VH-VL binders against Rho GTPase-activating protein 7 (ROPGAP7). Designs and how they scored, part 22

Target 1, 201 residues: Rho GTPase-activating protein 7 (ROPGAP7), of Arabidopsis thaliana (Mouse-ear cress) (q8rwq4r167to367)
Amino acid sequence: LALEDIDGSPSFLEKALQFIEKYGTKIEGILRQSADVEEVERRVQEYEQGKTEFTFDEDPHVVGDCIKHVLRELPSSPVSASCCTALLEAYRIESKEARISSLRSAIAETFPEPNRRLLQRILKMMHTISSHSHENRMNPNAVAACMAPLLLRPLLAGECDLEDDFDGGEDNSAQLLAAANAANNAQAIITVLLEDYGSIF
Short names: E, the ipSAE of ESMFold2; O, the ipSAE of OpenDDE; V2, 0.75 times the mean of E and O plus 0.25 times the DockQ between their complexes.

## First folded at step 13 (VH-VL; framework fv_lecanemab)

Design s4 (at its last look DockQ between E and O 0.03; V2 from the best seeds 0.00; counts 0 for: pae O 7.5 > 2, placed apart)
Fold by OpenDDE, look of step 13:
Structure s4 (fold): chain C 201 residues (1-201), chain A 121 residues (1-121), chain B 112 residues (1-112)
Amino acid sequence: as target 1 above (201 residues)
Amino acid sequence: EVQLVESGGGLVQPGGSLRLSCSASGFTFSDYGMHWVRQAPGKGLEWVAYISSSGSTIYYGDTVKGRFTISRDNAKNSLFLQMSSLRAEDTAVYYCARGEWFGYDYYMDVWGQGTTVTVSS
Amino acid sequence: DVVMTQSPLSLPVTPGAPASISCRSSQYLLHDNGYNYLEWYLQKPGQSPKLLIYLGSNRASGVPDRFSGSGSGTDFTLRISRVEAEDVGIYYCMQALQWPYTFGPGTKLEIK
């Protein structure tokens, strides 16, 4: 997937992830604050033109947005609908220990290897960022809020079989509520994955 | 085991040329920027040159600009330093060192044992 | 070019005693990202240099905890809490903020 290029070299995404892990931890609002769209586009273009290394003097917000850009532009969701469903089911378990075990199993058993690797890699970066929340003000919830929509796209799109599917009739209000719930669930799942990262991975 | 091995050192006359090589093993060479650092006899360390992982970015020390050329062959896990117009003051042990990963960690965490270059008439 | 200086240039130390080496830069090495781009290297007799500290205060892999780096801006310090015989060598600071990279002159640590 998106962590290696065709020739096996580290991808743009991987390099950006590493950069953020190294230089993003002290940046207030990292992954939350948007950079100038033109700067992000320019940086992506520069990479394609041969500027393939990130330097320490680059704007972390630009690099962060590059990560988000890549994730948005993926032809398929990093986490499939079936995987999202598995994560959601695991998350709903009340017991913390059982939930952790179930999440671990869900990731191990339902994720194709490339997707598992990608998710784990991104979560690693996110965990690193959130562990420095005292400096960057990005706690696990904040990081999850920024990244969950990019990772769990099927959940937000309503593609996951939720047992509690409100037979939301044609009422716009029901659909909005469902979408909000999906978004909240996505954020919550990612938050737990970050909070219990060491126990899950 | 992560290892760098320099070669190509020797005796050369002033104005001559020499090509140094550094062979990398035990790690993904293409992921790292690389450096040359030299040390004159009984003197301190002097940074010589840098090349990024892809080779797209290159920097030289002021004393070697225009005379030395750093290059790499990632397929062969090799780093090179082509030296021309050599001077007596270029006499040193030359070290290759592993630099940044993906171009943002600029510390040199792996060093070779060095190869000796002597410029003398 | 950034000029690096070190003090002292010679440091005789009794085994078990603490040691401190100062490094100064002619320019601020603190980047806007909050990191100081200063490194410490040790070259033991007859050996290649080894990385001790990066980004001012981070210990490299395998470096004993008796080594610590501190400082910011233009003034930096390498400390050894308890000097051991194996710590003998020349210590170099290096700035990595701007090209060209530049080393300090080195501090020779010897056992008394």
Scores: ipSAE 0.015, ipTM 0.559, lowest interface PAE 7.5, mean pLDDT 90
Fold by ESMFold2, look of step 13:
Structure s4 (fold): chain C 201 residues (1-201), chain A 121 residues (1-121), chain B 112 residues (1-112)
Amino acid sequence: as target 1 above (201 residues)
Amino acid sequence: EVQLVESGGGLVQPGGSLRLSCSASGFTFSDYGMHWVRQAPGKGLEWVAYISSSGSTIYYGDTVKGRFTISRDNAKNSLFLQMSSLRAEDTAVYYCARGEWFGYDYYMDVWGQGTTVTVSS
Amino acid sequence: DVVMTQSPLSLPVTPGAPASISCRSSQYLLHDNGYNYLEWYLQKPGQSPKLLIYLGSNRASGVPDRFSGSGSGTDFTLRISRVEAEDVGIYYCMQALQWPYTFGPGTKLEIK
């Protein structure tokens, strides 16, 4: 349970998400600026040793990297390979209204409920940040670029290609193009989910 | 034409105070974060401080934290650096620089010509 | 803080010859978004610094294509394919990944 501990109380991830929603909106470059890797690891250890609350004076960049740390360490991607395939298929619909409707349906009907709730919760934080882009300079595209690789890991790994849309080349140049396309698609999918968050969730 | 002009440098004794100004023109000042960067005589560049476009995000270099205060007045297109508890090692040319978001980067694309601060007893 | 180092610190070059400057960081500068947050600046004699390269390899506006940046993670290189007299100055790398931003010590490029 990524968002809650065994007793139903908010998890480390949920507390970090709440902190960023409350204190990260005015921080230029939030989710783009990084903290020291050892400092993030130390903060995770401090939580495990009893420092169970984030205080208002903590560095938002450290807390943002704590969120990324937890997402990287999840045993499986927040979005599974089959769910990534469903999102990619829906995204490729050229009509904007049909695309949004198909994305909504894919999430509502294809995702297991725990995965849907996790994705929706993380996107809520991202939506909150990107809604303050005039102050923090993190518009939906920028937030999506920084977070999509952590959310759509199977797409970046090449596990979501549609059957009839294969790029058959396996040489170095074809692999670079396929990786770039996957990264662009992951960012684009998350950007649409952020821009139309209220319509999709 | 985008332009930054620093002023307020001069000779000051150790422990003293000085206020630097940077006047901006040719762009919408309130859309940009601003930096101070300094260069001691014969030395390399040292980043000093940053203030976001709204003034809500502020960072300092370790060597000046607690002694320098960065501020801005968006109505006057002006950036400031209030320096106190000055030391000999604060002797430098001080540049203001405009921070620009391009892609997902944040870089200093426009620099002033600098103002000289000399701290000597 | 991220410590930046450069090599060489002094670089005499024959006009028209290529030049390379190395920069190393104490922490990885590659972000999850796929970009390296490393910049290169040139300070010509008597002038303020000017941006040359951002995101590790992108040339800033007006920078000639004889300048190129490469590398990833902790190891970066600025290359000049054909050094011209106007390229004389001090080249600095800087990390823009985390606060405080930090510069390398500089590499002074001179014509032999």
Scores: ipSAE 0.511, ipTM 0.811, lowest interface PAE 2.7, mean pLDDT 88
ESMFold2 (binder alone), look of step 13: mean pLDDT 92; pTM 0.946

Design s5 (from n3 with light chain Y28F; at its last look DockQ between E and O 0.73; V2 from the best seeds 0.00; counts 0 for: pae O 2.7 > 2)
Fold by ESMFold2, look of step 13:
Structure s5 (fold): chain C 201 residues (1-201), chain A 123 residues (1-123), chain B 112 residues (1-112)
Amino acid sequence: as target 1 above (201 residues)
Amino acid sequence: EVQLVESGGGLVQPGGSLRLSCSASGFTFSDYGMHWVRQAPGKGLEWVAYISSSGSTIYYGDTVKGRFTISRDNAKNSLFLQMSSLRAEDTAVYYCARGEWFGELYDYYMDVWGQGTTVTVSS
Amino acid sequence: DVVMTQSPLSLPVTPGAPASISCRSSQFLLHDNGYNYLEWYLQKPGQSPKLLIYLGSNRASGVPDRFSGSGSGTDFTLRISRVEAEDVGIYYCMQALQWPYTFGPGTKLEIK
């Protein structure tokens, strides 16, 4: 349970998400601006050693990087390879209304409940941030660019490519193009999920 | 023509105060974050402060925290730097710069600079 | 804070020759979004600084194509393919990944 500790209380991740939803909406560049990596590591250690509450005066950029740290350290991607494939297939539908409907169906039909709950929770924070873009300058595309690589790791790793018919090339140019397309697709999928959050969830 | 013009520099004594202004023209000032950058005589550039377009997000360089206050008046297309507790080390040319935000590029680079105003702190 | 260093600090160049300036950061500047948050600025004699390069390798508007930026992570390079007399000045790198933003010490390019 990534969002809860053993005793059912909010986890480090859930508390950090709540902090960003409350204090990050007015912070220009939130999720894009980084914190000192050593400071983030120390804050994680402080939590493990008993400093279990975030206070209002903590640096939102540190807390945002704590969220990213936890997501990187999960034993498996928040979205599995099969779920990434389903999202990618749904995303490529030409009609906007059909695309949104297919994305909703893919999430409902292919995601195990824990993974769906985790994705929806993280997207809720991201949606909240992007809803305040007039002040924080983080529109859905910007937020998605910063977070999609952490959510859709199998897609960036090439583990859910739809079209493997041209497999057999070892050209460095083809590999670089495929990686760039995967990153663009990951950002685009998350952007749609944010822009149509209410319709999808 | 996009322009930034600094003013308010001059000679002040150590411990004194001075307020710099930057007047903006040729663009919608309220859409942009703004920076102050300084350059001591014969030295490199030092980033001083940033204020977001709304004024709600403010950051300072370590050497000026607690002594300088950045502010803006969007109705008057004006950026300000209130300097207090001035030291000899604050002697510099002070530039204002426009922080261009490209949502898709996600960068805050300084694309337009003023010509600078000189502050001299000496007895 | 992120410490930025540059080498060389002084760079005399014969007109028409190439020039190369290195910039190093104390922390990784490649963001999760895939961009390197490193910028290059030029300050010509008696002038205000001007943006040359953003996001590590993108030329700003009006910058001649003889200027190029490269590198990733902690090591970055500005190249001038053929130095012209108008290129004289001090070149600064700056990181824009985290507050406070920090400049390198500058590289003074001079004509021999």
Scores: ipSAE 0.542, ipTM 0.820, lowest interface PAE 2.4, mean pLDDT 88
Fold by OpenDDE, look of step 13:
Structure s5 (fold): chain C 201 residues (1-201), chain A 123 residues (1-123), chain B 112 residues (1-112)
Amino acid sequence: as target 1 above (201 residues)
Amino acid sequence: EVQLVESGGGLVQPGGSLRLSCSASGFTFSDYGMHWVRQAPGKGLEWVAYISSSGSTIYYGDTVKGRFTISRDNAKNSLFLQMSSLRAEDTAVYYCARGEWFGELYDYYMDVWGQGTTVTVSS
Amino acid sequence: DVVMTQSPLSLPVTPGAPASISCRSSQFLLHDNGYNYLEWYLQKPGQSPKLLIYLGSNRASGVPDRFSGSGSGTDFTLRISRVEAEDVGIYYCMQALQWPYTFGPGTKLEIK
């Protein structure tokens, strides 16, 4: 599990998530602002070298980017293509109550346990951050924009069988539009998960 | 009309101090982060400092860290740059600019600039 | 720090002709949110800088449609479809992905 090491201790990712929940909530632009790539790489290396605790004086943007780095480097998407499809179908439901119910079911029934746990844990952090938007200016939509591409990778890659398969006409314009739509859908899904977090989880 | 007006520039000796001010009008000042950007004579633009809308987040360029202090008074719609230990290389026109707005997909960048105030550091 | 470069540094242009300015960054400016955090500014002679393009390709308010920004990652281009006399000045690209913000050296556009 990406959240626990072999010995059952919190992983690098988990520790970073905890740090952001504790120290990131008041940081303006948290998860949006990027740190220096070299600093992020250095911090990852330091962790591997035995600096396994995040201290209060660390740059929250570096730690945030560590989270994003870990997610990008996962061998498989946190959310599988089939799970993305289920989420998308649930999201398309017009009734709010029915949509919430469907999203809950999709997460409960289609996600393997490790993936479900990972998604829930990351969403918890994201929800915590977004709940402090008055301080950090990162509302659910903003947070979703930053994190959705990392979570719903198959959706953005066009790997989800969407009935509305725009006949991929050879036209570059159509592909770009499809990609944009996928990105928007991913963001919208994650936004809803954050806005209705208490009802879904 | 949205406007920024810088003041406080002048001649100062090396090692001296100077305080710049920027007065904002025509918009809700407290909603925006603010920047200082400078331009040495005949040179390009250099970012100097940023302060968030609340003042809780501050960043400095490497060349001014430890010497310059950015601050704001939202009640007075004012931005400040306290400069200390001034050097010849600090000679420039200093601009204040309305900064980026966090919170949604649409970010505001430096879309409003003042006319600048001139700082000359010379013996 | 992210190092920004521009080419050319001097750009003489005939009125009515197109112009193109290149900007390069030492670091990838594409954010996970799908946007490139690159801005273009124009400083006309004797004036303050003005925002032209933000997030790589979005035209700022009041900017004529003859201006366009393109590119992604580390390579960006500002294009002027038909240069006018009023377009004379120094064009700067700036990265806003990470602190400190950094400008390119500027490109001076002049009329031939």
Scores: ipSAE 0.097, ipTM 0.706, lowest interface PAE 2.7, mean pLDDT 91
ESMFold2 (binder alone), look of step 13: mean pLDDT 93; pTM 0.950

## First folded at step 14 (VH-VL; framework fv_lecanemab)

Design t1 (from g15 with light chain Q98R; at its last look DockQ between E and O 0.76; V2 from the best seeds 0.75)
Fold by OpenDDE, look of step 14:
Structure t1 (fold): chain C 201 residues (1-201), chain A 123 residues (1-123), chain B 112 residues (1-112)
Amino acid sequence: as target 1 above (201 residues)
Amino acid sequence: EVQLVESGGGLVQPGGSLRLSCSASGFTFSDYGMHWVRQAPGKGLEWVAYISSSGSTIYYGDTVKGRFTISRDNAKNSLFLQMSSLRAEDTAVYYCARGEWFGELYDYYMDVWGQGTTVTVSS
Amino acid sequence: DVVMTQSPLSLPVTPGAPASISCRSSQSLLHDNGYNYLEWYLQKPGQSPKLLIYLGSNRASGVPDRFSGSGSGTDFTLRISRVEAEDVGIYYCMQALRWPYTFGPGTKLEIK
């Protein structure tokens, strides 16, 4: 599990998530603002070299980017293509109550346990951030925009059957539109998961 | 009309202090982060500092860290820059600018600028 | 810090002709959300800077359609389809992805 080391101790990712929950919630633009690439790389290396605790004086943007770094470096997407499809289908339900129920079912039935745990854990952090939007200006939509591409990679990669596939031929414009739609759907799905987090998890 | 007006510029000796003010009108000041940007004579633009809408988040350029303090009074629609330990290289026109909006509204970057106030540091 | 560069630094242009300014960043300005956090500003002689382009390709309010921004990652371009006399000034690119924000050195556009 990406959240625990072999010995059962909290992983780098878990520690970073905890840090953001504790120290990142009041930071305006958290997860939106990026840190210097070299600083992020340095911090990752420092962790590998034994600096395994995040202290209160660390830059939240660096720690946030460490989270993003770990997610990018995962060998497989936190959410598989089949799971993305299930989420998309659930999201398209018009009734709010039915949509929430369907999303709950999709997560419970289609996600392997490790992936479900990982998604829920990350969404917990994201939900915590968004709950402080009056301070950090990161509402559920903004947080979703930052993190959805890292979570729902197959959807953005076009690996999910989107009914709205504009059969538009080899036209670059059609592909761009499809990509934009995929990105919008990803953001929208994650936004709903955050807005109704307590009802879904 | 949306407007920013800087004041407080002047001549100061090296090592001296100066306080700049920026008065905002025509918009809800407390909803926006604010920037200071400066321009040395005949040179380009340099970002100086940022303060969030609530004042809880602050950032400085490296050249001014430890010497300059950005602050705001939302009740007075005012932005401030306290400058200390001034150097010759701090000589510039200082602009206040309205900051970006986070979320889905991206049209509030540095979209409003003041006319600037001149600071001259000279012996 | 992210280092911003521009080319050319001086750009003499005949009225009615197109113009192009390049901006490069030392680090990618593309966020995971798909946006490039690059801005273009114009400072006309004796005036304050004015926002032209935000998020790499979006025109600010009141900016004529002859201005366009393009690019992604580390390479960006500002284009003016038909230069007018009123377009004279210094153009700056700025990254707004990472603190501290950093400006390019500026490109001076002049009329031949």
Scores: ipSAE 0.880, ipTM 0.936, lowest interface PAE 0.5, mean pLDDT 94
Fold by ESMFold2, look of step 14:
Structure t1 (fold): chain C 201 residues (1-201), chain A 123 residues (1-123), chain B 112 residues (1-112)
Amino acid sequence: as target 1 above (201 residues)
Amino acid sequence: EVQLVESGGGLVQPGGSLRLSCSASGFTFSDYGMHWVRQAPGKGLEWVAYISSSGSTIYYGDTVKGRFTISRDNAKNSLFLQMSSLRAEDTAVYYCARGEWFGELYDYYMDVWGQGTTVTVSS
Amino acid sequence: DVVMTQSPLSLPVTPGAPASISCRSSQSLLHDNGYNYLEWYLQKPGQSPKLLIYLGSNRASGVPDRFSGSGSGTDFTLRISRVEAEDVGIYYCMQALRWPYTFGPGTKLEIK
């Protein structure tokens, strides 16, 4: 799948995640800062041409953008529309303990195993970064803001709204409000998954 | 109350060295990343270097990489720029600037600037 | 490196008239989080630069409402709805998305 090559060895994505977990924790603004677009493309091409390992002196921002590049290029979102709906339903529970329990159940019962593995693996990297926020300035909310649009693409596309009744005529203001709510919900869901990572996974 | 004061500018011959200092007061210096920005006479602004609050993240502009070293001493509220192999094109006013990180806005911007110190590189 | 350009480089303006300054970047400044990491700075004569606009469109504290920023991706505009004498100076755009950070060449605003 996305984390392993055919022979069972770590994929490019898995190696990039490992690099960020090892070298990205002390890098201020990791995942918020971007790298030169052509440098990222060149690094991906170098992998395709046989440079399969990252070295300690590579720019962490390039590696972080390689992760994002791979996630954008996946043929389907890491979290499907039905899985996004399940997460959104669980997230809206007001009691913290019930919410965490419901999120855990949604992931265990709704996600196909490969998708659950992928989400959990990416969240592990993100949790590791946010655990060093004193030094890197990337708390769970900031990391979630940078990554949630890549993980919960169907929610951002409006493919899983609950009770979001657009009754009556068309209105650009109502459409903009719905899009803003979707983005806020995506960030909020991922933030909870990071803050309570050990309880959920 | 918040102040940045640069010092150490002067006249230097090509190939020479200077060490610029920036003294910070009125805020917790160790919470902020710091920048150097320069402006050649009659020219625009050029970003020179950045150092994070802990000193663990450092970046340089292309024109100074390998010749300039940014550093800080958080115990002394001081930022430094060690300049070596100076060239005529390094002639400029050098500003230090405080980098503000807004976690809410996920942004870096330079909210407080010093008044600058002048470096002149000529024969 | 991200190359920043500005237009016009010199902008004489009648007092009270509107003004617009364009800024273009060689790479998109739009982040996955939905923000554009583009800033505007004003350097008044004999002074250090001051922040006007951050994230493309947000006014810094104390900046008058007559200043506004707009645009996305590679194209950005600073507008002054009614130019006042105190607005004289050089306006710089800067990108804050990719190291090294880079400034535009500046636009010198003058009263005619």
Scores: ipSAE 0.616, ipTM 0.839, lowest interface PAE 1.9, mean pLDDT 89
ESMFold2 (binder alone), look of step 14: mean pLDDT 93; pTM 0.948

Design t2 (from n1 with light chain Q98R; at its last look DockQ between E and O 0.84; V2 from the best seeds 0.00; counts 0 for: pae E 2.1 > 2)
Fold by OpenDDE, look of step 14:
Structure t2 (fold): chain C 201 residues (1-201), chain A 123 residues (1-123), chain B 112 residues (1-112)
Amino acid sequence: as target 1 above (201 residues)
Amino acid sequence: EVQLVESGGGLVQPGGSLRLSCSASGFTFSDYGMHWVRQAPGKGLEWVAYISSSGSTIYYGDTVKGRFTISRDNAKNSLFLQMSSLRAEDTAVYYCARGEWSGELYDYYMDVWGQGTTVTVSS
Amino acid sequence: DVVMTQSPLSLPVTPGAPASISCRSSQSLLHDNGYNYLEWYLQKPGQSPKLLIYLGSNRASGVPDRFSGSGSGTDFTLRISRVEAEDVGIYYCMQALRWPYTFGPGTKLEIK
């Protein structure tokens, strides 16, 4: 499990998430600003070498990028293609109440337990950040833009049956548009999950 | 009209101190992060410092870290750069620039610049 | 720090001809959100810098359509479809993904 080590202790990811929740919420541009690649690599290495605690003096952007790093390196997407499709279908519901209900159901019924737990945990951190948007300027939409591609990989990869009437013309322009739409949908889905976090989880 | 006006430049000896000011008008100053950027004579642009809208987040370029202090007074629509331990290499035109935040995506770009104020460090 | 480079450093251009400036970064400027945090600025003689392009390909307000930004990751290009006399100045690329922000060395565009 990505959140716990074999002995049941908090994983690198969990510790990083906790750090961001504690020290990252007031940092302007958190999750949008990136750290130096070498600094991120170094910090990952230090963790492997026994520096297993994040201290208050660490750069929040480095720790944030560590989270992103872990998510990128997962062998499978936190959200499967089938789960992405279910989320997309739920999102397309026009009624807000019905949409929220459908999203809740989709998450409860389609997600395997480990994936559901992982998604919820990451969204919790994201929600915490977005709740401090007056300080960090990262509203739900901005946070979603940063993290959605890491969470909903299949959607961005075009693995979800998007009945989008996009006549798949072989034109490079059509593909670019499709990719942009997928990215927008991913961001929009995550945005709603953040805005209505308390009602969904 | 959106405007930034720098002041406080002048001649100073090495090791001396100087305080620059930037006065903002025509927009809600407290909603924007602010930058200092400098340009040595005949050279390119160098980013110097950033301060967030609330002042809670500050970043410095490596060449000025520990010597320069960026601050702001939102009530006075003013940005400041306190310079200490000045060196010859600090000689430059200093610009203040507004960083903009998008409502949909958090973006840092400098869309408004002042005319600059000249700092000369010489014995 | 992210090191920015530009080529060429000097660009003499005939009026009406196209121009192209390359910018490279030592680290990728592509964010997971799909945007490249690269900006282009123009400093005309005796003036303050002006924003031309943000997020790699978006023209700032008031920027003519003859200007375009392209590229992704570590390689970026500013193109001017037809150079005008008013386009004379120094063009700078800047990365805005990582602190500290860093500028390229600048490209001086002159009219032949």
Scores: ipSAE 0.840, ipTM 0.927, lowest interface PAE 0.6, mean pLDDT 93
Fold by ESMFold2, look of step 14:
Structure t2 (fold): chain C 201 residues (1-201), chain A 123 residues (1-123), chain B 112 residues (1-112)
Amino acid sequence: as target 1 above (201 residues)
Amino acid sequence: EVQLVESGGGLVQPGGSLRLSCSASGFTFSDYGMHWVRQAPGKGLEWVAYISSSGSTIYYGDTVKGRFTISRDNAKNSLFLQMSSLRAEDTAVYYCARGEWSGELYDYYMDVWGQGTTVTVSS
Amino acid sequence: DVVMTQSPLSLPVTPGAPASISCRSSQSLLHDNGYNYLEWYLQKPGQSPKLLIYLGSNRASGVPDRFSGSGSGTDFTLRISRVEAEDVGIYYCMQALRWPYTFGPGTKLEIK
């Protein structure tokens, strides 16, 4: 349970998400700026040693990197390879209305319930941040660029593309182009989910 | 065109205070974060402070934290640096610089710099 | 804080020859979004610093194409393909990923 401890109380991840939703909205560059890597590790260890609450005076960049740390260490991607394929297929629909409807259907119908809950919860934080872009300068595209690689790992790994025009490992230039295209697709999918969050979720 | 002009430098005794100003023109000042950068005589560049476009996010370099206060007045297109508890090591040319906003990437690079104003801290 | 180092600190060059300046950071400047948040600045004699390169490899407006930036993570290079007299000055790298932002010590480029 990524969002809850055994007793049903909020997990480390859920508490960090709540902190960013409350204190991160006014922080210019939140999720784009990084914290000192040793400070993030120290904060994670302090939590496990009993400092289980984030206080208002903690550095939001440290807390944001704690969220990313947890997502990187999950044993499986928040979105599986088959779910990434479903999102990519839905995203490629050219009509905006049909695309949104297909994205909604893919999430509601093909995602296992725990994965859907996790994705929706993380996207809620991201949507809150991007709704304050006039102050924090993190519009949906910027937030998606920073977070999509953590959410759609199989797409970045090439495990869910519908077409593979690149020869992996044979030509370094072709491999780099395939990776860049996957990153662009991941960002674009998450951007649509953020821009139409209320319609999709 | 786009310009930044610093003022307020001068001579001050150790322990004293001084307020620097930076006037902006030729662009929408409230869309940009702003920096102060200094350079001691014969030395390299040292980043001093940053203030976000709204003024809500502020950061300081370790050597000035607790002694300097960055602020801005967006209605007046003005950036300020209030310096207190000045030391000989604060002797430098102080530059203001504009933090360019690249849209989707939110990139803080200093694309426009002022000419600098000189602060000398001596007995 | 992220410590930035540069080598060489002094770089005499023959006009028309290539030049390279190395910059190293104590922590990776590569963000999850795929960009490296490293910048290069030039301070010509008697002038304010000016931006040359941002995001590791992007030339700022008006910067000649003989300047190029490369590298990733902790190791970065500024290259000048053919040094001209107007290129003399001090070159600084700076990281723009982690507050507080920090400059390298500078590399003084001179014409022999």
Scores: ipSAE 0.604, ipTM 0.836, lowest interface PAE 2.1, mean pLDDT 89
ESMFold2 (binder alone), look of step 14: mean pLDDT 92; pTM 0.945

